# Designs tried in a protein design chat: VH-VL binders against q9umr5. Part 7

Target 1, 268 residues: q9umr5
Amino acid sequence: SYKPVIVVHGLFDSSYSFRHLLEYINETHPGTVVTVLDLFDGRESLRPLWEQVQGFREAVVPIMAKAPQGVHLICYSQGGLVCRALLSVMDDHNVDSFISLSSPQMGQYGDTDYLKWLFPTSMRSNLYRICYSPWGQEFSICNYWHDPHHDDLYLNASSFLALINGERDHPNATVWRKNFLRVGHLVLIGGPDDGVITPWQSSFFGFYDANETVLEMEEQLVYLRDSFGLKTLLARGAIVRCPMAGISHTAWHSNRTLYETCIEPWLS

## First folded at step 1 (VH-VL)

Design b9 (framework fv_acimtamig)
Fold by ESMFold2-Fast, scan of step 1:
Structure b9 (fold): chain C 268 residues (1-268), chain A 124 residues (1-124), chain B 106 residues (1-106)
Amino acid sequence: as target 1 above (268 residues)
Amino acid sequence: QVQLVQSGAEVKKPGESLKVSCKASGYTFTNYYMHWVRQAPGQGLEWMGIINPSGGRTSYAQKFQGRVTMTRDTSTSTVYMELSSLRSEDTAVYYCARGLSLGYSGYDFPFDYWGQGTLVTVSS
Amino acid sequence: SYVLTQPSSVSVAPGQTATISCGGHNIGSKSVHWYQQRPGQSPVLVIYQDSKRPSGIPERFSGSNSGNTATLTISGTQAMDEADYYCQAWDSSTVVFGGGTKLTVL
């Protein structure tokens, strides 16, 4: 009776991280077919995002084909960016609710344990030297590195995020926008105590300007130009914003109150 | 004018290693993926793997995992495919083929240009 | 492992339409590319992404892909079209080729 749910994990993650989420879904929507995709797990999550998009695309197509009533996506952290691109490159997706669970939709600019593991001697102010190189763009985390002090380099070197956000021109932009606009609901979840996603407002399409002042979604050029459909979706009433304080980055998929407030209502 | 020029034919003994080169010209070498495909005498096409010339990232078909290594040299716009522990059933024509880039939208690439092929005979 | 099935041979009279099938489970959800290979020559891309033609490929070549079958269609076939034809798709980060079809124009 309920639409199937497809789950896409994040950086250094695996399907095991979603065991509590699956318990919550089973309790409130018994009989829901939930598929947690076991692709690009652990260190493989560092592979370029366009490679991950291709792999996840091949995995989701047969699931969508078997569900003519539609499917829901729950996409966590980096996985939310994979799902953004999936919705743009798939000419025939039938996604109803796209639930983005603390994903850096406008990019990342912050010192985290993940970045220090990969680049232990670099501070956030110097990562642009690595990330905006051809070598750096072979790592998923650099595909959404967005240094607000070097926006010219981000626009020229980002092989992924600048393109899917329409911040730099791409031959497929018109088709990507048309495809993305087919989504039923864009549910954005995040919060100030995440501790990893920086700025946390990136999960809601907000981001730093050159002075590190956060500008919200409605002040972004990508929104004002409607580059991939955010303004159209908002006007349609299709964007849901669900911020919650008190939740750390690794707890979004295991907090019952978060599930009941932000996720459960969108799993028809 | 795109060209992929491969190294010449080779005769090898079982247990030896093979290294075939493929020199690209007529386009920006790092903007396109390179694939290796082989064809045994009278048989069909068999995919071996892919390399991204920009970063050197590779992915190999399971059948060749552990025996194949793909590398590139950006200064000479050349891709290499090395196959170790050769057997008689490795006798084939080996092709390099360029993956058509459609921007950055995925790895679902057709092969728009192919090298002339390198015949490798493994005997005795 | 994913398998693409092609007929081993297809014969057609000059000027007639040749149809070469490529069968695969749910292949209509994948992008299919087609290659022509003449004896002693490298393969040549004739159709990509189900139905698109590269520059230099005649209008008489067309493609479709739906359900469990992708199809390469050659209208007004000519003697020069005699060749082996291979379909190709991506499946789970792996390239899969069909077994090939020998087209004879008699």
Scores: ipSAE 0.000, ipTM 0.395, lowest interface PAE 18.2, mean pLDDT 87

Design c1 (framework fv_acimtamig)
Fold by ESMFold2-Fast, scan of step 1:
Structure c1 (fold): chain C 268 residues (1-268), chain A 123 residues (1-123), chain B 106 residues (1-106)
Amino acid sequence: as target 1 above (268 residues)
Amino acid sequence: QVQLVQSGAEVKKPGESLKVSCKASGYTFTDYYMHWVRQAPGQGLEWMGIINPSYGDTSYAQKFQGRVTMTRDTSTSTVYMELSSLRSEDTAVYYCARDYSDSSGYYLGFDYWGQGTLVTVSS
Amino acid sequence: SYVLTQPSSVSVAPGQTATISCGGHNIGSYSVHWYQQRPGQSPVLVIYEDSDRPSGIPERFSGSNSGNTATLTISGTQAMDEADYYCQVWDSYSYVFGGGTKLTVL
């Protein structure tokens, strides 16, 4: 009998996107109970991330309660940030594998069709004016907008990412760190051909400096200060890095080779 | 331009099997799911099942479980639908239809349809 | 399995607004798609994601979805709009169509 799997989707997404993933899991781990959470679908995925965290929390509690041996999380794109916060705010989660599937864990700084739809006349260099306002922080994409040229504004205005990454102080930081460290494995997946997550190394806790040179996880202050437990998890051998080239953003949940290499080993 | 071209009309006897083809062109065949939908004369649309052209994985409507089989051939960009143990009530136009998706994996209905294949089942 | 209910027929005079309903339990939480099928032709996607139009579909077609009812609205209805209209949702592993509504102009 395998541990149940909970799937959290991404921006402008729904449970339908995971049809292939469910087929792969059924083939390799038959009998696995997979729940793809059908909350904050489509345009509702634009709601503030803390609102989404609360809704997903209410949905996962009964699933975790029914599985005393533990559960696995597979969290895609923006959903990976929701799962980061879930693991921090839940005092008694029983997550074994947290599989982060091409999620912008250190933030996003790239032009995408999603941004053009919401802010048609804005380039990535100008999004800080909108995103780092109280109005902008009511949109999920702005909650993880991380402009490396305006770090002061990001640190002061980000209502979500700067707090969960411990880049700005929060009263609950110590409890969030303790809760996050309960996770059995942090499985990070991403790659250079994603085309949406910018920089792609954000999926591995790397990010741009002020010159847009990527600094990897071990060079980040959040890692060096162990703000939410990355250094501790790495020391435990609990962080798995699985980069793969040749996979576009919408293909992470529907590529068999990716599944067999990066996901399948962490589901039993 | 995206095109889905289906095989021609067929006349079958009860108890026989049917195999309809749908050849795709104008896009990357393995990037989109394909559905089969049928329509009995004067009746509405009825979903039969879905196939993943990349890996061949299928899922069928409960009504057709045990009678329907969907396959694909990536070398010819063609999907197939086989229906066995035919009955007179299987008389219908059978359509293939492409599943729409956007860059985030958000699926948006069936954007392109084949021209339909009329299958008549009579003794 | 999930059920979508449509009226079997709707009649409208040329130039008037036609409204076609699609009823389903909590359908407002689903993404609703609408298809037009003219006699002897394949269905054509006219609305996707509750309210979005594919390229080439006239602006007189619009959609909404709230609570237990999704609605397809055709303003300034023309004779060429005579067709059967089907709503559709994805539910679990099934793709559910409504029973279809025949739109008659005049």
Scores: ipSAE 0.000, ipTM 0.417, lowest interface PAE 17.0, mean pLDDT 88

Design c10 (framework fv_acimtamig)
Fold by ESMFold2-Fast, scan of step 1:
Structure c10 (fold): chain C 268 residues (1-268), chain A 123 residues (1-123), chain B 106 residues (1-106)
Amino acid sequence: as target 1 above (268 residues)
Amino acid sequence: QVQLVQSGAEVKKPGESLKVSCKASGYTFTDYYMHWVRQAPGQGLEWMGIINPSYGDTSYAQKFQGRVTMTRDTSTSTVYMELSSLRSEDTAVYYCARGYTYGFDTSGAFDIWGQGTLVTVSS
Amino acid sequence: SYVLTQPSSVSVAPGQTATISCGGHNIGSYSVHWYQQRPGQSPVLVIYEDSDRPSGIPERFSGSNSGNTATLTISGTQAMDEADYYCQVWDSYSYVFGGGTKLTVL
């Protein structure tokens, strides 16, 4: 029998987006219990990420309790950051595979239609004025806005991403690292044709320096310091990187080749 | 020891401006948001606004927008709240309070409060 | 504008359990904080994030939050617990306080 799968959606999204993913799982792993969490749907996905973490935590506890052999997480886009925090704040999670589908793990710095909808007169270069205010940090998108030209503001104002990445000190950092390290596999998925996640390498813990040159995971201070366990996981053989070209942001959960290559092997 | 110490009581006339100070000690001043809350005699607590001491960004309750200004001085670890065009209805105890930003969001609880500043607005 | 509704007063005998409600539409999805204010004193945080107690707050204080009601519970109520109690949430760019509940222990 297969471990249950819990799915966490992304920004302006809902459980409906995963109908093809559920079909693929049923074909290759028949009998798998898949729960797509229907929390913070649509505009509610703009709520602060810590609020979302609290709500998703309450939903996953009974699912994990019923599966003593463990569960898998599939977390899409913004949902991957929710799952990052869940794995850190839960002292007793039993997650085997954490599958991150095109999630901005090091943050977002790019003009997208989502940002233009929320902040129609703002360019990416000006969003730091909004996002790094107390008001801005009440929007999920601002919780992972990472302006490489205002890194000091990001480090001091980010209420979520800088803390879960260990980029700013937090009293719970040691416990969060210990909890996160219980994960069996960290499966990172993303690609250059996503069109939303900017830089796309953010899905693999890469990010821009001050000149907008992408530095990969192994060059990041969070990796080098092992702030929340990435270096330890990599040394343990627990990080899987699965980049794929030709896939747009809304297609990660509905591409069969991607599923077979990057997701299916990790759903024992 | 974490502490917020406010300036002393004031008596003002209608039309004047009020400026209350709140000096923080025992923690890194720029790591926490600072809030201002007032309480009219015999009434409940009313939130006025928030300031980020690191960058000086502010957000005010709609009721006070246009009349209130919050500022900070990082060299003295002090926040200020200025309220203009005072009316008798502004008679209240004014509190500064530290917003606990660790945990589940930036909308955390007010864990440390100043002692309050009584402001009386009358003839 | 979001509204939090509290009873204006609650009376309880010493040693009995006091419950103070805080009503709000879908308040179970918010993080609720509770403050105790004794006459002439500053408010004191007694419960944060629905159910957590700050260091120094007695175990007889507890909180819960679900649906449309958050509740502050004080077991084994003592005379020293006489105070006004306020619930609080963050909603859409502002903090909202309940109207306050006066707890009388007699």
Scores: ipSAE 0.000, ipTM 0.403, lowest interface PAE 16.0, mean pLDDT 88

Design c11 (framework fv_acimtamig)
Fold by ESMFold2-Fast, scan of step 1:
Structure c11 (fold): chain C 268 residues (1-268), chain A 123 residues (1-123), chain B 106 residues (1-106)
Amino acid sequence: as target 1 above (268 residues)
Amino acid sequence: QVQLVQSGAEVKKPGESLKVSCKASGYTFTDYYMHWVRQAPGQGLEWMGIINPSYGDTSYAQKFQGRVTMTRDTSTSTVYMELSSLRSEDTAVYYCARLGYSSGLYEDYFDYWGQGTLVTVSS
Amino acid sequence: SYVLTQPSSVSVAPGQTATISCGGHNIGSYSVHWYQQRPGQSPVLVIYEDSDRPSGIPERFSGSNSGNTATLTISGTQAMDEADYYCQVWDSYSYVFGGGTKLTVL
């Protein structure tokens, strides 16, 4: 039989967004126990990411305990960052496939309707003033705001992303790396037509340099230093990259071709 | 010369609401976050919340959530703090204080403070 | 929520060194700021980011922060330094103040 699947939603989202994903899983892997976590829904998704990590951790512990053969995670958008931190803070997780659906793994630097709703008169060039304040860091979206023109401020002020990526020192870094490396497969999904995640290559651990030129994962210091295990995972053959064009941000969990190509093969 | 000038002392009855003002001068009002901090007689400092004067966005300490409202008026460079459903325990000096700002990054300390507004809540 | 503990009072003779502690779990990983409040007056920032002095604050004021204790040190203490002193940190959900220490110069 199939390992259980745990689904973690994204910004301004809820469990109801995943009805098509659940239909696809039921069709191809009948009998799979799928749990879509109904925590931090809607506006509560703006809560600080470390608070969300604690809540989701409490929810996943009993699910993992009942599945000694392992579980799979499917984590969408901002939820992919929650799952990154979960895998680092849990010294006993049994995750086989971690499937990241268009998540800003190296951060976000781009104007979106979500940001304009929260900060109506802000431009991406000015958001560093808000996000890199103590007040701004109380909002989840600012926890992964990564302004490539103020990388020194990002490194000093980020309370979440810079720490889990090992870009700033933390006492738990060695333990977090050891825990993350327990994962069986890291499946990265994203694409150029997403329209929200900027740069879209952030979903694959690529990001802007100071000139807004995208450098891919293998050129990042995080990878080169093996700060949380990316280089080790790639050497094991445990990283899967599955880019797909033509998919908008809200469609990653409801596109059948995407599911069959990028998700289905990893749901043992 | 940075100055934060607060409204005068007030006497309130339980159940009433309080509205304190803090007028800023000597700097660009919209460039700095403003905090509200209170101090009960003979007690320590207690953080209440913060407001962004540019957009009006606020964040409140959990203890005051649902009772406190912070607003600003950019035409007069003034921030306001309103506290409702007053109790005798709300008797305190209320301070506005500016969040520090250095090299484009907001700091986590209070660099300038208003003179304080004494509010007495009694029957 | 994060808690900062200060002694309620410290007493020193004029010209001696006053030391005011601020205890917090792993406080050495936080940036600690210190405020001076004279009776009937507003707080004044005297130390920020563990050890830096604002313009106009005398060099006899210094700060340190390591492990579980941050310290404000006032060398050559003067009668004018008699005041309440508060430490403060930002912990990822709020701005936290210590309970305050009354410095008496006797």
Scores: ipSAE 0.000, ipTM 0.399, lowest interface PAE 16.5, mean pLDDT 88

Design c12 (framework fv_acimtamig)
Fold by ESMFold2-Fast, scan of step 1:
Structure c12 (fold): chain C 268 residues (1-268), chain A 123 residues (1-123), chain B 106 residues (1-106)
Amino acid sequence: as target 1 above (268 residues)
Amino acid sequence: QVQLVQSGAEVKKPGESLKVSCKASGYTFTDYYMHWVRQAPGQGLEWMGIINPSYGDTSYAQKFQGRVTMTRDTSTSTVYMELSSLRSEDTAVYYCARHFGSYDSSPYYFDYWGQGTLVTVSS
Amino acid sequence: SYVLTQPSSVSVAPGQTATISCGGHNIGSYSVHWYQQRPGQSPVLVIYEDSDRPSGIPERFSGSNSGNTATLTISGTQAMDEADYYCQVWDSYSYVFGGGTKLTVL
């Protein structure tokens, strides 16, 4: 009787990472049909995000079509950005709960091991030179690189995040906003001990200003302008914020207390 | 048995700062967030902010941004709330309250409350 | 910002049913919690998640939440139930309290 659940993984990840999450769902909501999408696994997760959105879209269409009562999305890390774009580009999605597990919704500005594998001698202060080039935009991680000291370059060069956030104009913006607003619940999960997502408040639509002071969602221009519907969703009572400390980036999908507190309540 | 014990009443002058303590016992201190809520005489309850006792992370109500600071000491299982630039309108009973959630619905309510600390701000 | 509206006072005779409302736009989509505060005392949780009672709270206390109104119901009201009652929700980013209702048992 439970709605199907679709799981979208993150950077350098695969379906195997979700074995504990599937065990938790089976224990609390037995009979739930859970599909963990095996697309863009491992190194393929570095493909441009719009390419990933197209592939995941093709995979979710038949699942949504078979579930007229709706589906839930659980989207981890980078996968949360894929799911944001899916909700915007699909004019017929029937997503009830969109559960975002520690996803950099306003972008990333911090050194990670993933960036050091790709750009071993670069500092976060210099990554804008690489990421905002045409070559850099061919890597998913650069699609959501958001340097608060070079906001003009971010707005002009970001082929993905600036567009889905409505920070740069796009012909489809009105339709994308209308589509996104069909979601039943936007469940945001993240925390200060993640260690990868920087700032961690990016998972809650907070982000650095030019002085690297974090401004929360309600102070962001994208919220104030209601560019893609955050202000409207909040007014509906459709945004849920569930911060939790003590959880590292690779543990969000394998912590029982996190599951019971932040995920389980939204799996009708 | 959960117990939250707060520091005693204070009398302050305008412009001074206030620091109230709340000592927790009867549970694992770092497993539950702690809130601060105040109540002006004859008025309702007003949420001030939340602290994670494990890592010290805080979030404050917009009205108190820039004036309030919440901290904790894990060795004594105590949370603190400091309010600066006091005004007569800050006269209130200040409560600490333990955060609790549910596994099967929207979380976040206050299951146990401290006894309150009366703070009077007068010249 | 989200707003919860409560009547400032409600009076009921001993043994009768008291009803305290908590109004909010689409409040039925939130979980509503209720606190009892006797004069000079700290608030006490009496109902959580719309209708559940904590251990030690009498069965006379019940709650409901639908549409634009949540309701706290006290059946067989006793003098000991005289108190201020507050509803509360988490509106996805903040903790919102109603203005409080003073219950008088006369």
Scores: ipSAE 0.000, ipTM 0.383, lowest interface PAE 18.3, mean pLDDT 88

Design c13 (framework fv_acimtamig)
Fold by ESMFold2-Fast, scan of step 1:
Structure c13 (fold): chain C 268 residues (1-268), chain A 123 residues (1-123), chain B 106 residues (1-106)
Amino acid sequence: as target 1 above (268 residues)
Amino acid sequence: QVQLVQSGAEVKKPGESLKVSCKASGYTFTDYYMHWVRQAPGQGLEWMGIINPSYGDTSYAQKFQGRVTMTRDTSTSTVYMELSSLRSEDTAVYYCARDIWGSGYNPLYFDYWGQGTLVTVSS
Amino acid sequence: SYVLTQPSSVSVAPGQTATISCGGHNIGSYSVHWYQQRPGQSPVLVIYEDSDRPSGIPERFSGSNSGNTATLTISGTQAMDEADYYCQVWDSYSYVFGGGTKLTVL
């Protein structure tokens, strides 16, 4: 019947946040085995992303092994970056649909409630001083902090996002690209009213230039160089873009219309 | 067992430089951040800065930027704090203190402290 | 710069409950840690992450943190608890200490 679904949560989040998503899946695809990974919950979501990738990898291996027909991933917010890395480091994944639910795929550069809670006296313009130190890179949110005014520091200091996006060279880049390209569909979801992901187009691989003008995916060097396979996936017809207005960051996993429009069609 | 052993007391004149050492033992030196905190006579604790012993990266309190330098020597498991252009108000007990590395957002606290180094700056 | 405010002194009789406050704007959003410093000695961690006790710290020590005030509570206070107590938070690029509270057990 339906392929199993694996759900990966975001920053300061847990499996409890997906109760509505599970209801929707059960209604439209009854019998689907849904596993919401209960790892790195709450404050543990601040652990370095590579540490989280290792833990989630160990959890998904037995699920994928039991589903030779394939699995689907639904990865929310920061969890979308974890799933990006999983698809690259696993040379044996069998993911059909990777559904990225408002994830900062090109990084984050914005003042949000999450950042103000973590760094209450910092402005986005000053966060590079914290994030681009080795100390700062021990926090997940700094692993994808992408200050467009200090791009040289981002490229040199990012221990995660710059590497997984192929913005800085890595010995494993060729293998990571080959593994990522095994995905069946890359479903990108996000919208202008998110209020947290800044710029919101980061969920679609767009990002700020040095003047804070958003350049879309097709104008990014990572796309033009095909650093991890975006251009190849797009040419293959494997990238789905599903923007939706009127949805705040914490509502992507609990909006029925969003589910029916952007998620449901990709859960075979 | 974890031990942080600091260098002995010093007497300095205004304008001189101070260099205090803190030798760590009983744990993997590069797995924990190290801080320097000072305490003037009869006053409270004042944070000076932090060093990552693994990479050597430092961050200093704004008040001390330009005057303080923190370094480490991984071969001897020792951190150093150097304070230049000393003034009489720099008279204090200087502590090294271990932090939790990689424990995330909130648990940035000092679990072990050195015995302190008394530095007196007078003419 | 973020500021933590503590009373300069608190006095209790032996066996009574001592309460030491640490005030800060929206401090309930921070994680508060508490240190005990006896005269001539280095500080010792007694509470971390608002309410957790390190191994070896008696259960009579407890902590809470809500709104604009964090509190260290010492029940059944003993003479050995006489010390200065400091609250501490991590505030974006810096570690902030309160001014300290001298606890006297009379």
Scores: ipSAE 0.005, ipTM 0.405, lowest interface PAE 14.7, mean pLDDT 87

Design c14 (framework fv_acimtamig)
Fold by ESMFold2-Fast, scan of step 1:
Structure c14 (fold): chain C 268 residues (1-268), chain A 122 residues (1-122), chain B 106 residues (1-106)
Amino acid sequence: as target 1 above (268 residues)
Amino acid sequence: QVQLVQSGAEVKKPGESLKVSCKASGYTFTDYYMHWVRQAPGQGLEWMGIINPSYGDTSYAQKFQGRVTMTRDTSTSTVYMELSSLRSEDTAVYYCATSGYDLPWYYGMDVWGQGTLVTVSS
Amino acid sequence: SYVLTQPSSVSVAPGQTATISCGGHNIGSYSVHWYQQRPGQSPVLVIYEDSDRPSGIPERFSGSNSGNTATLTISGTQAMDEADYYCQVWDSYSYVFGGGTKLTVL
């Protein structure tokens, strides 16, 4: 039998978006129990990420407890950051494969329809003024806003991403790192034609420097200092990178070729 | 200048334990992984395991799992490799190795210690 | 576990180009590193990530990696290049060395 799969959706999303993914899993791994969590749907996805982490934690605990052989996580877009935090705050998670579908793991710095919908007159160069305020940090999208031109503000004001990435000190950092390292495989998926995640390499822990030159994961201080275990996971052979061109942001969970290439191999 | 200095040669009897040290200098000790690699006389290089000096995390080759232990002391910038239940087949030169200061750690094993010859005789 | 295959020995005359192969299933998808070991000495990294040279390694050393074969090439081979050469990858589970190739310059 196959391990259960837990799916966590993204910004302005719901379980309905994963109907094709469920179809693919049923075709290739019949009998797999797939739970798509119906929490923080639609506009509720704008709630602070720590609030979402708490809600999703309460939902996944009984699923994990009933699966002693382990579970797989498939976490889409913003949901990948929720799953990052879940793996850090849970002392007893039994996640085998954590499959991150085009998630801004090092943050977001790009104009998108989502940001313009919330902040119609803002450009990416000025959004730091809103996001790095106490009011802005009450919105999930601002919790992973990472302006490479204002790293001082990002480090001081980010209530979520800077903490889970170990870029700012936290009393629980050592425990969070130990917990995250329990994961069997970290499967990173993303690509240049996503159109929303900016830079797209954020899905692979790459990000802009102060000159907007993308530095890959192995050049990031959080990797080099092994702040939450990426360097250890890579040395252990536990990081899988699966980039694919030609896929837009809303198509990662509904493209059959992507599923067969990047997801299917990790659903034991 | 980056340098790794290992402890001196040892002669052991079967059933005894081995502990080799590797002292690092010239770079930030906790920023780079340390590997242990051995080489039996006239044979090739054999990877034994890796340690993260910052957190103490280790990963060992399957063949050595249960017999090898890697530790570090951050106050002296030293890593240790202990191998228990020695056999004559464990006769080898034991190397520590890390990436150099100018290269990311994932680029091969750039800096090597001088090696420690261990002879296990029956 | 992944296996890397190297020829046990390669012989070249001084000034000739030496080619040392490293065979592995789909090795072109892995990063291959090459080490030189002279008798009684520690290994020295001569090529990393398929084709890059560390500081201090002569330009006559080059590397390539595609399909099922990685190759270390030494142009204008000199007597000082006599050594054992090892290829190495990590295969998502462990760090794997090839069996080594003894290069003789005669």
Scores: ipSAE 0.000, ipTM 0.397, lowest interface PAE 18.0, mean pLDDT 88

